Miniprotein binders against b1l550. Designs and how they scored, part 39

Target 1, 279 residues: b1l550
Amino acid sequence: MRLPEELLERARDIHSEAPSHRIKLDRVGSFGLKVPVEFKGFLLLAEADVWVSLPEGRRGVDLSRQVEAIYELSNPPKDPFSLCREAAISLLEKLNYADSSGVSIRFDAPLQDGESLKYYGVEISSIASDEIINKIRVEILGMTACPCTAELIRAYKSSEIAATHTQRSLGILEVSTKAEHPDPDKLASIIERAMSSPLRTYTKRPDEGGLVIRSLSNARLAEDVVREMIHLFLEEFGHLPEDTHILAAVRSMESVHMHDIYAERSFSLDEIRKEISSH

## First folded at step 21 (miniprotein)

Design ln1
Fold by OpenDDE base, last read:
Structure ln1 (fold): chain B 279 residues (1-279), chain A 82 residues (1-82)
Amino acid sequence: as target 1 above (279 residues)
Amino acid sequence: DPVKEAFKYFMEAYRLIQEAWRLLRKGDVEEAAEEYEEALEKLEEALEIAKEAGNERLIRMIKKMIEWVKEWIEELEKKLKG
């Protein structure tokens, strides 16, 4: 049922009214929208969050305008990076009372694995205010092997290749910068290379054995993985602005424990360069 | 609406910046520099309109972007001379 236009003229605009409490809100928006994006030749249905700040003197946000902002830009489907950045700007334009806006787009990105596909998780974000900051988060699973247990078993059996426990580990790289969003495939590659071995969608029996042996021969602590991620990141993305902020983390689902092992480092490019140069 | 007009120019400038980034990924440094210069022109127009409108927030945003684009141009010029 569509309300008559005459009734709309009589209705108060609740959103524009003064609130009972004059308090600014940092984020008000629609979360869990579905938007089509084009990524590496795939048409994907991504999840999107859109929000703006709300001044102290306004009761509510015009949420319909937020939704319109992103859907106008998503038709026809385009790359998620430009969609994210442009939508953030469009939000500020459409909602002139807002001091800041933000957009986040999430999906599983396809990654080639032989004749099949594996995937990684990606979240692309942009925040617009006095500055436009671009953020990207990549998450991909790999495999780690414990070097401590390997050393114990080596001492016990004197084996050239020592057995050890292995587990799935989630690697995370999050980058915030004034520059373009870093290439998510490159970020995913850094994470995989920092682990003992990558995961495979399928393996033949001989290949499975080889994968495990490789992992055992490249045993790494969670701490090792994070440090290697940082090292590889600096090699690939050291050209980014010095104020670029990075989070490198790993969550290891340790197979000998019911709990996970977690390690992380947060840093700016300037800070980490100074740290490394001091040694 | 001068504010809407300023945003229009800003959006156009930002699309040019995005194009410059695309070109840089392809190794087209000279073409990227041209896109940045065009973006800078659009930003300057946006700034004038925003000043006329008296929108302080928009003015700050545009000024910051101008600063960034100038920095990016300088970086490219160093690459072209080297």
Scores: ipSAE 0.810, ipTM 0.938, lowest interface PAE 0.6, mean pLDDT 93
Fold by OpenDDE base, fold request of step 22:
Structure ln1 (fold): chain B 279 residues (1-279), chain A 82 residues (1-82)
Amino acid sequence: as target 1 above (279 residues)
Amino acid sequence: DPVKEAFKYFMEAYRLIQEAWRLLRKGDVEEAAEEYEEALEKLEEALEIAKEAGNERLIRMIKKMIEWVKEWIEELEKKLKG
């Protein structure tokens, strides 16, 4: 039942009223929206968050306008990068009282693995205020082998390829920049190459053996993985603006412990270049 | 509404910037530069409108984008001359 228009005209605009406490809010929005996006020829249903800031003198945000902003831009489905950036701008336009806006889009990105598919996690974000900042976070699983245990076993049995514990490890690259969102496939590739070996969705017997042998021959600490990620990132994306911020991290689900091992480095391109040049 | 109009021009400019980025990924540097120049023109129009509207936030946002686009153009010009 739709309320009569006459009743709506008499109703107070609660959102525009003064709040009981004059406090600015950083983010107010709708989280967990589902939006269609086109990515590498796939039509995907992605999860999206949209938000704006709320000034101290306004009780609430017009949430319906936020939802409209992203869905208007989502039809027809488009790439998630432009959707994210344009939606952030649209939010500021539609909600003129907001000082800032933000959009985040999350989905599992398909990645070709021979005749099969694997995937990585991606979160694409854009924040609009005095500036527009684009952020992307890529997470992909790989395999690591422990070099310390390998060395112990090598010492014990004098084997060329020493047995060691292996585990799944989650690699993470997060990039914030004024430029275009970096290519998530390239980021995923960097992470995989930084691991002892990639994971495979499907393996034949010879392939499986080869994968494990490769991992054992390329044993890496979590620390090694992060450093390698940074190195490879600089090779591929060193052309980004100097103020670009990067987080490189790995979470290793160590098979000999009940807990995970975690390592990270946060840096700007300017900072890391200075660090490398000083050695 | 001058604010809406300014945002319209800003959005158009930003779409041109996105096109420039696409072109750069393809290696079409000259065409990308043209898109940036067109974007800059749109941003300048947006700025004039925003100034008339007195929207300080929008003015700041547009000015910053103009700065970035100019920097990007300069970078491309260096690549083309070298």
Scores: ipSAE 0.811, ipTM 0.938, lowest interface PAE 0.6, mean pLDDT 93
Fold by ESMFold2, look of step 21:
Structure ln1 (fold): chain B 279 residues (1-279), chain A 82 residues (1-82)
Amino acid sequence: as target 1 above (279 residues)
Amino acid sequence: DPVKEAFKYFMEAYRLIQEAWRLLRKGDVEEAAEEYEEALEKLEEALEIAKEAGNERLIRMIKKMIEWVKEWIEELEKKLKG
């Protein structure tokens, strides 16, 4: 049933009223929207959140206008980065009582893996206020091999056994900048190269053996992985603005422990360069 | 509506900035500088309209973007010189 549009002229506009309690809200939005995006030739179904600030004198947000801001830009499907940034601007235009707006878009990004595909997690966001700040978070699994156990086994009775425990480890890079969102494939590559070995969708026995041997040759602590991620990030993205903020982290699901190991470092480009140059 | 008109020019400028980013990824520095220059022109139009409308938040947003675009142009001009 469609109600007559004439009712709009007669009904109160509840959203534009003053609230009983004049308290501003930081984020009022629509979360879990499904939007189509085009990424590297793939049509993906992404999940999006949109929000705006709400001043203390306004009772509610025009939620239909929030949805319009992103859906109008999502047809035809386009790259998620432009969609994210432009939707944040469109939200401020459509809901001009807000001081700030935000958009987040999440999807699993395909990555070529031999003759097949694998996927890694991507979340991008854009926050618009006086400035537009673009943030990207990439999460990808890799393999780590413990150097401490490897050394202990090597030393055991002068053993010829080359072994250690290996496990899946989740690598995380998060970047906030006024410039464009960094390429997620490059971030994923940095994480994988910092690990002992990448994970594969499937392998045949000779390839599987090679993967394990590669990981043993690149045994790394979680701390080593984070440091290597930072090193590789600076090589690839050192050109970003000096106030760019990065979080590098790894969570290792240690195969011989009941618990996980976690390491992280947050920094700005300016900060880390000063730290490194002091040595 | 002057506020909507200002946002129209701002969005046009932002799309040009995004194109400049794409060109820089390809190594097309001179072309990227041209896109930034055009974006600056659009931002100046947006600023005049926003001032006419008296929208202080939009004025601050546009001024901040103009500041960044000018800095980006200066960086590209240095690269072209070298």
Scores: ipSAE 0.721, ipTM 0.915, lowest interface PAE 1.2, mean pLDDT 89
Fold by ESMFold2, fold request of step 24:
Order: structure tokens, then C-alpha cells, then sequence
Structure ln1 (fold): chain B 279 residues (1-279), chain A 82 residues (1-82)
């Protein structure tokens, strides 16, 4: 049943009232929306979150306007980056009492893997206030081989054994910048190249053997992977604004332990350049 | 509604900035600079409308984007001059 529109004139506007406790809120939003996006020739169903700040003098957010801001821009489906950035601006227009707005869009990005596909995780965000800041997080699995155990086995009474433990490791790059979002495929490539070996969707026995041999020949600590990610990132994206902020991290699911190992480094481009130039 | 009109010009400018980014990915530096310059024109108009409306947050947002676009234009002009 659709209620008469004239009731809007008689009912209290609950959202525009002052709250009984005048406390501002940083993020009030609609989370878990499904939005179609077009990414590099693929039509994907992404998950989106939208939010705005809420000043201390306003009781509630006009939630239908939040949802309107992103869905009006999503038909026809378009690239998720433009959608994310433009929706953040639209939120500030539609909810002009807010000091800031934000949009996050998450999807699994397809990646060619021989004759098959694999995937990696992407989350993009745009935060609009006095300025517009664009953020992207990419996560992809790879293989690491422990150099410490490899060296111990090599030094054992017979160096005939070439072995170490290998495990899946989740690599993470997160970039926050005033410029456009970096290409997620390039970020994923950086992460994979930093690891001992990539993972494949499937392999035949000779290919599987090759992956294992590659990992053993390219043994790396989680710390090594993070440092290599930073090195490769600077080669590809060193041109971004100096205040661009990066997080590089690895979570390694160590096959010989009950727990994971984690390494990370966060930095701005200005900060890391000064650090490198001092050595 | 002057606030809505100012946002319209701001969004038009931002779309031109996004086009400039696309052109830069292709190596079209001269054309990207032209898009930035057109975006700056739209931003200046958005700023005047926002000032007329007295919307302080929108004024700050537009001013910040103007600062960034001017910086980006300057960077591209250095590349064109060699």
C-alpha cells in the first residue's frame, strides 16, 4: 500500500529534529548495496557502502537520498572508479548538512590465468569533504617459501635435500591519494611479483612441479615480500603526489605453525623517498 | 537552487578532470592540459555561485580543487616545455 503524499505535511520530520543527545556522528550510511559495474570488459555485481557525517544538531540521515546518490549513477553500468568518486560528490549535494561523505565499492576482479581465470580482491573508496581522497585496496594470494628452514636443511649433514616449508600468503597494497585510483591489475601484479611464486587455479603435474621449484629458488621472508612490494610500487607509481599514502602488508599462513605471520609498512611517498635517499 | 547549481558545475569540472586522467594514461599530455583548463573555468564559476549562496563547506571544497588543478596544469606545462 502506498500512503498518501499529503501526510508528509502533517507528520513530524523526525530526521531533521535535534537529537536528545547532541553528539556528532562520523559515518551514518547504507551498507551492503548491490551495484552493477563494468570493469575491463567484465560486467560484475559489486557490493557498495555509502555514508555521510551527521552534525550534532541533526537527529537522522535521509537514507533514501543516500541510496539514490549511487543508484542514479549506476545505470547504465560504468567503471567502478568513476561511480565511486561521483557518488561521493553526489552524496554531499543530496545531503548538504553533512561535512563529509564516503563511498566504498568492493568486487572480485577477474585475472587471466593461462586458459582459466583467477581473481583478486578490490575495494575502492572515495571520501569527499573539503577535498576528495581516493583509496584503493588490493589483496591477492601467492606462495612463499621460507629461506630460514631452507638454509637449515642445506646445512644439515647431507646437503642433498632441497626443501623448505611453503604456504599461501595474502599480499595487500592500499593506496590513498588525491589523484585517480591506481590500476588494480598493476597493484595485483606488484604483489604477485614480490612473492616466491604465484598461485594458479589449476595445474598439470609438470606445471605444478615448476611452481614449487620456482618458489624454492625464490625463497622470501614475509619481510622480504613487503620490501619488494614497496620497491616495485615506487617503480610503477612513484609519479603520484608526494602526500600519497601507501600500506604494504603480507599475512602468511605458515604451514608449520598454528598461527599466521604478519608484516606491514605504511608510508607517504615523501617519507619513503627521504628514507631511501639517506642510505 | 544555487547550491545545486554550484554542485552541477563542480561535477562537470570533476568529469573533465577524470577525462584528463584518461588522456594522461594514453600519453596525450597537451589534450589533458586543455581538459584541466576547461575544468578550472567550470570550478571558478562554481566558486562564484557557491559564494553567492554562502555555502562555506562547498566554497572550501571548490577552492581546494582549484588549487589541485592549478598545480596539475603547472606540472603538465613543465612537461610540454621540456
Amino acid sequence: as target 1 above (279 residues)
Amino acid sequence: DPVKEAFKYFMEAYRLIQEAWRLLRKGDVEEAAEEYEEALEKLEEALEIAKEAGNERLIRMIKKMIEWVKEWIEELEKKLKG
Scores: ipSAE 0.710, ipTM 0.909, lowest interface PAE 1.4, mean pLDDT 90
Fold by ESMFold2, fold request of step 24:
Structure ln1 (fold): chain B 279 residues (1-279), chain A 82 residues (1-82)
Amino acid sequence: as target 1 above (279 residues)
Amino acid sequence: DPVKEAFKYFMEAYRLIQEAWRLLRKGDVEEAAEEYEEALEKLEEALEIAKEAGNERLIRMIKKMIEWVKEWIEELEKKLKG
């Protein structure tokens, strides 16, 4: 059922009214939208959030225009990065009372794992105002092996036993830049290479043995993992603008403890270059 | 609506910038520079329309992007000269 168009002449335009309390809002949006995206040949169902700023003199956001900004660009499905960036621009055009807009898109990205696939978490966003800033966050699980316990066990008994505790560790890289979103597969690779070993979807016994041996030969503290992530990031992405901001972090689900260990470092490219060049 | 027209040129320019990024991933530096130059032309058109409309936020947004594209062109020209 479609309502008569003549009602528009008699109904109040609630959204365009002034609010009773004149307070600007930083983010007013539609969250949890489902959008199709194409990523590396896969058609994925992603979750998107869209928002705009709201000036103190405007009561509400035009909800249909806000949702329209992303759905008009999502059919046919396209890569999530251009969708994210372009939707942020479209929001400012469609909601001309806003001075900023934002779009985030979240999905599980497929990654080759031997004969199978595994998945890692990706969240991208674009925030448009006087400038357009692109951000990406990648999360992927790996394995760490404790070097402290490994050394203690080595000293306890002649080299007959090689052992330590191992655990799943979540690695995080988050990058904010005026340039193109970094390739999430490269970010995921950096995180995995910083760990003691990767995690696999499944393994057969000979491959599982190799995985365990690799982890023991690459024992690393959580602090070591974060430092290695930064080193590898600079090798791959040191060419990004100087004001690019990075967060590198790991949360280790330590198998012998009731609690997690967490390590992180935030920096700009300019900041870290100065720090390293002093050594 | 002149504001909507200015946004149209801005979006066209931004899509050319995205194409330049794609070309750079392939190593096509000269082609990427050409895309950036075409984007700059579209941005100058968008700026003229935005100034006629008197939209200060859009003017600042377009000016900022022009600054970035000029920086990116300069960087590519250094690579081409070697």
Scores: ipSAE 0.709, ipTM 0.911, lowest interface PAE 1.5, mean pLDDT 90

Design ln1
Fold by OpenDDE base, fold request of step 24:
Structure ln1 (fold): chain B 279 residues (1-279), chain A 82 residues (1-82)
Amino acid sequence: as target 1 above (279 residues)
Amino acid sequence: DPVKEAFKYFMEAYRLIQEAWRLLRKGDVEEAAEEYEEALEKLEEALEIAKEAGNERLIRMIKKMIEWVKEWIEELEKKLKG
């Protein structure tokens, strides 16, 4: 049932009224929308957040217009990168009182693993204001083997391949840039290569043995993983603008502890290059 | 609405920029440069309209994008000459 148009003429526009307290809000929007996206030949249902800033003199945001902005662009389904960028711009167009807008799209990205699939988490964002900044966050699980325990066992039993504890570790790369969103598959690959070994959805017996041996032969601290991620990132994405900001992190679910080991480094591309060159 | 019109040109420009990025991923540097140049033209049109409308925020956004596109073109030109 639609309310008669005549009733709408009598109703106050609550959103356009002055607020009781004249305070600007940074983000007001709809969170947890579901939007279809096309990603590498897959049609995925992604979660999306859309928001704009609210000036101090306006009580509320026209939320329906925000929702319309992203759904107009999502039909037919398109890649999440262009959807994110264009939706951010469309939000500013539709909501002219806003100084800034933002869109975030989240989904599990499929990754081929032999004849099966594994996945990584991805969040694609764009923020529009005086500038348009593109942000991508990739999270993927790998396996780490502890070099400290390995050294202790080696000292005790003299083995070529020393036993050590292994665990799943979550690697994280977050990139913010004025350029195009970096390729999430490449980011995921960097994270996996920085680990002791990648994870596999399934393994046959010979493959499983090989996977574990590889991890033991490539034992890495959480700190090693982060440093390796940064190194590999610079090799692959060194062409990005110098003001590009990166977060490299790892959360290791240590199998011998009840808590996780965490390491991170936040930096701009120009900053990290200067740091490395100074040594 | 001049603001709406300015956004139209801006959106068109940004789609051209996205196309340039796609072309660059394929190694089509010359074609990408053409897309950037066309984007720049659209941005200049958007800027003129935005100035007429007196929308300072939009003017700043367009000017910044023009700056970026010019930088990207210069970078491509260096690659083509090298």
Scores: ipSAE 0.811, ipTM 0.937, lowest interface PAE 0.6, mean pLDDT 93
Fold by ESMFold2, last read:
Structure ln1 (fold): chain B 279 residues (1-279), chain A 82 residues (1-82)
Amino acid sequence: as target 1 above (279 residues)
Amino acid sequence: DPVKEAFKYFMEAYRLIQEAWRLLRKGDVEEAAEEYEEALEKLEEALEIAKEAGNERLIRMIKKMIEWVKEWIEELEKKLKG
């Protein structure tokens, strides 16, 4: 049932009132929206969050306008990066009392994996205020092989045993920049190349053996993986603005431990280049 | 609504910037520079309207984008010489 339009003239606009407590809020939004996106030839169902800041003098946010900002731009489906950035701008236009807006879009990105596909996690966001800052986070699983155990086993039996424990490790790259969102496939590739070996959706036994051997031949500490991610990132994305901020991290599900190992480094491009150049 | 009109020009400019980014991914540096220049024209229109409306936040947002686009054009000019 649609109520009569005349009610809009009678009803108070609750959202535009002053609140009982004049406290600004940093993020007020609609979270978990389903939006279609087109990514590199795939039509994917993504999940989006939209929000704006709320000044201390305004009681509420016009939530239908928030949803309009992204849904009006999502049909027909378009690439998630343009959708994300444009929706953030649209939020500021539609909710002109806000001094900042944000949009995040999450999806599992497909990668070719031999005869099949595998997937990695992508979350992009755009925050608009006086500046528009674009952020992307990529997560992908790989395999790591412990070099410490490998060396201990080698010393014990010399060349008789080539072994160490291997485990799945989750690699993470997160980039914030005023420029275009980095290509998530390139970020995923950087993470995988930093690992001891990639993970596959499935393999036959001879191929599985080869994958494990590759991992053993390229044993790496979580610390090594993070450092390699940074090195590879600088090669691929050193052209980004100097104030671009990066987080590189690995969470390793160590097969011989009851707990995970974690390593991380945050930096700006300006900061890390000065650090490297001083050595 | 002058604020909505200013946002219209800003969005047009931002779409030109995104087109410039797309062109740069393909190596089309001269065409990307042309898109950035057109974006500046749209941003100046947006700025004029925002100033007439007295919207200080929108003015700051437009000015910042103009600053960034000018920086990006300068970077492309250096690439074209080099």
Scores: ipSAE 0.731, ipTM 0.918, lowest interface PAE 1.2, mean pLDDT 89
Fold by OpenDDE base, last read:
Structure ln1 (fold): chain B 279 residues (1-279), chain A 82 residues (1-82)
Amino acid sequence: as target 1 above (279 residues)
Amino acid sequence: DPVKEAFKYFMEAYRLIQEAWRLLRKGDVEEAAEEYEEALEKLEEALEIAKEAGNERLIRMIKKMIEWVKEWIEELEKKLKG
């Protein structure tokens, strides 16, 4: 049902009214939108959040304009990176009273695993104000093997390859930069290479055995994984601006404990380079 | 070990602070103030021990906690007078 246009002219603009309390809001928006994106030849339905700041003198945000901003740009479907950046800018353009905007797009990214697919989690964000900051978060599961238990088993019974407990571990790389969003596949690869072994969707017996042997032969603490992630990141993405901020983290679902082991390091590229050079 | 002893007093003080917080949640402002005052006494003891031990980090930590507790007491006093 569409209201008659004549009635619309009589309606007050609630959003433009003065608020009861003159307080600025940091984020006002629509969360949980679904938008189509094209990623690596796949058409994916992504979840999106869009928001803007609200000045103290304005009661509400024109939410319809926010929704229009992202959907106009998503038809036809495009890559989520440009969609995110362009939408952030469009929000500021459409909502002139806002001093900042933000867009977040989340989806599971396909990753080829032989004849099958595995996946990693992606969150792509762009925040626009005086500067446009692009943020990407990649999460992918891998496998870790504990070197401590392996050493205990080796001490108990001499073996070239010692048994140890293994677990799934979630690796996380989050990058914030003024530059283009880093390639999520590369980020996922860094995480996988930093672990004892990757996970495989499809395993035959020989492959499964090989996977476990590789893990045992490359036993790593959660701390080792994070350090390796940082090392590999610097090798691949050392060309990014020095003020680029990185979070490298791992959550290990330790099989011998009811709780998880977590390790992280947050740093700028400049900061970490100085740290490494000082040793 | 003087450091261990200082931490003991600090922990006791912190337990008192936590009790004060519990009391404040119940609206027992006067009783909370008493707990803070007792906490301050424990912190002062901890500080003296830490000074004797020459542990600069511990000294700083205790001093900061003393500052906080004093601020909390002042806030309570304002509520009681109002």
Scores: ipSAE 0.571, ipTM 0.821, lowest interface PAE 2.3, mean pLDDT 93

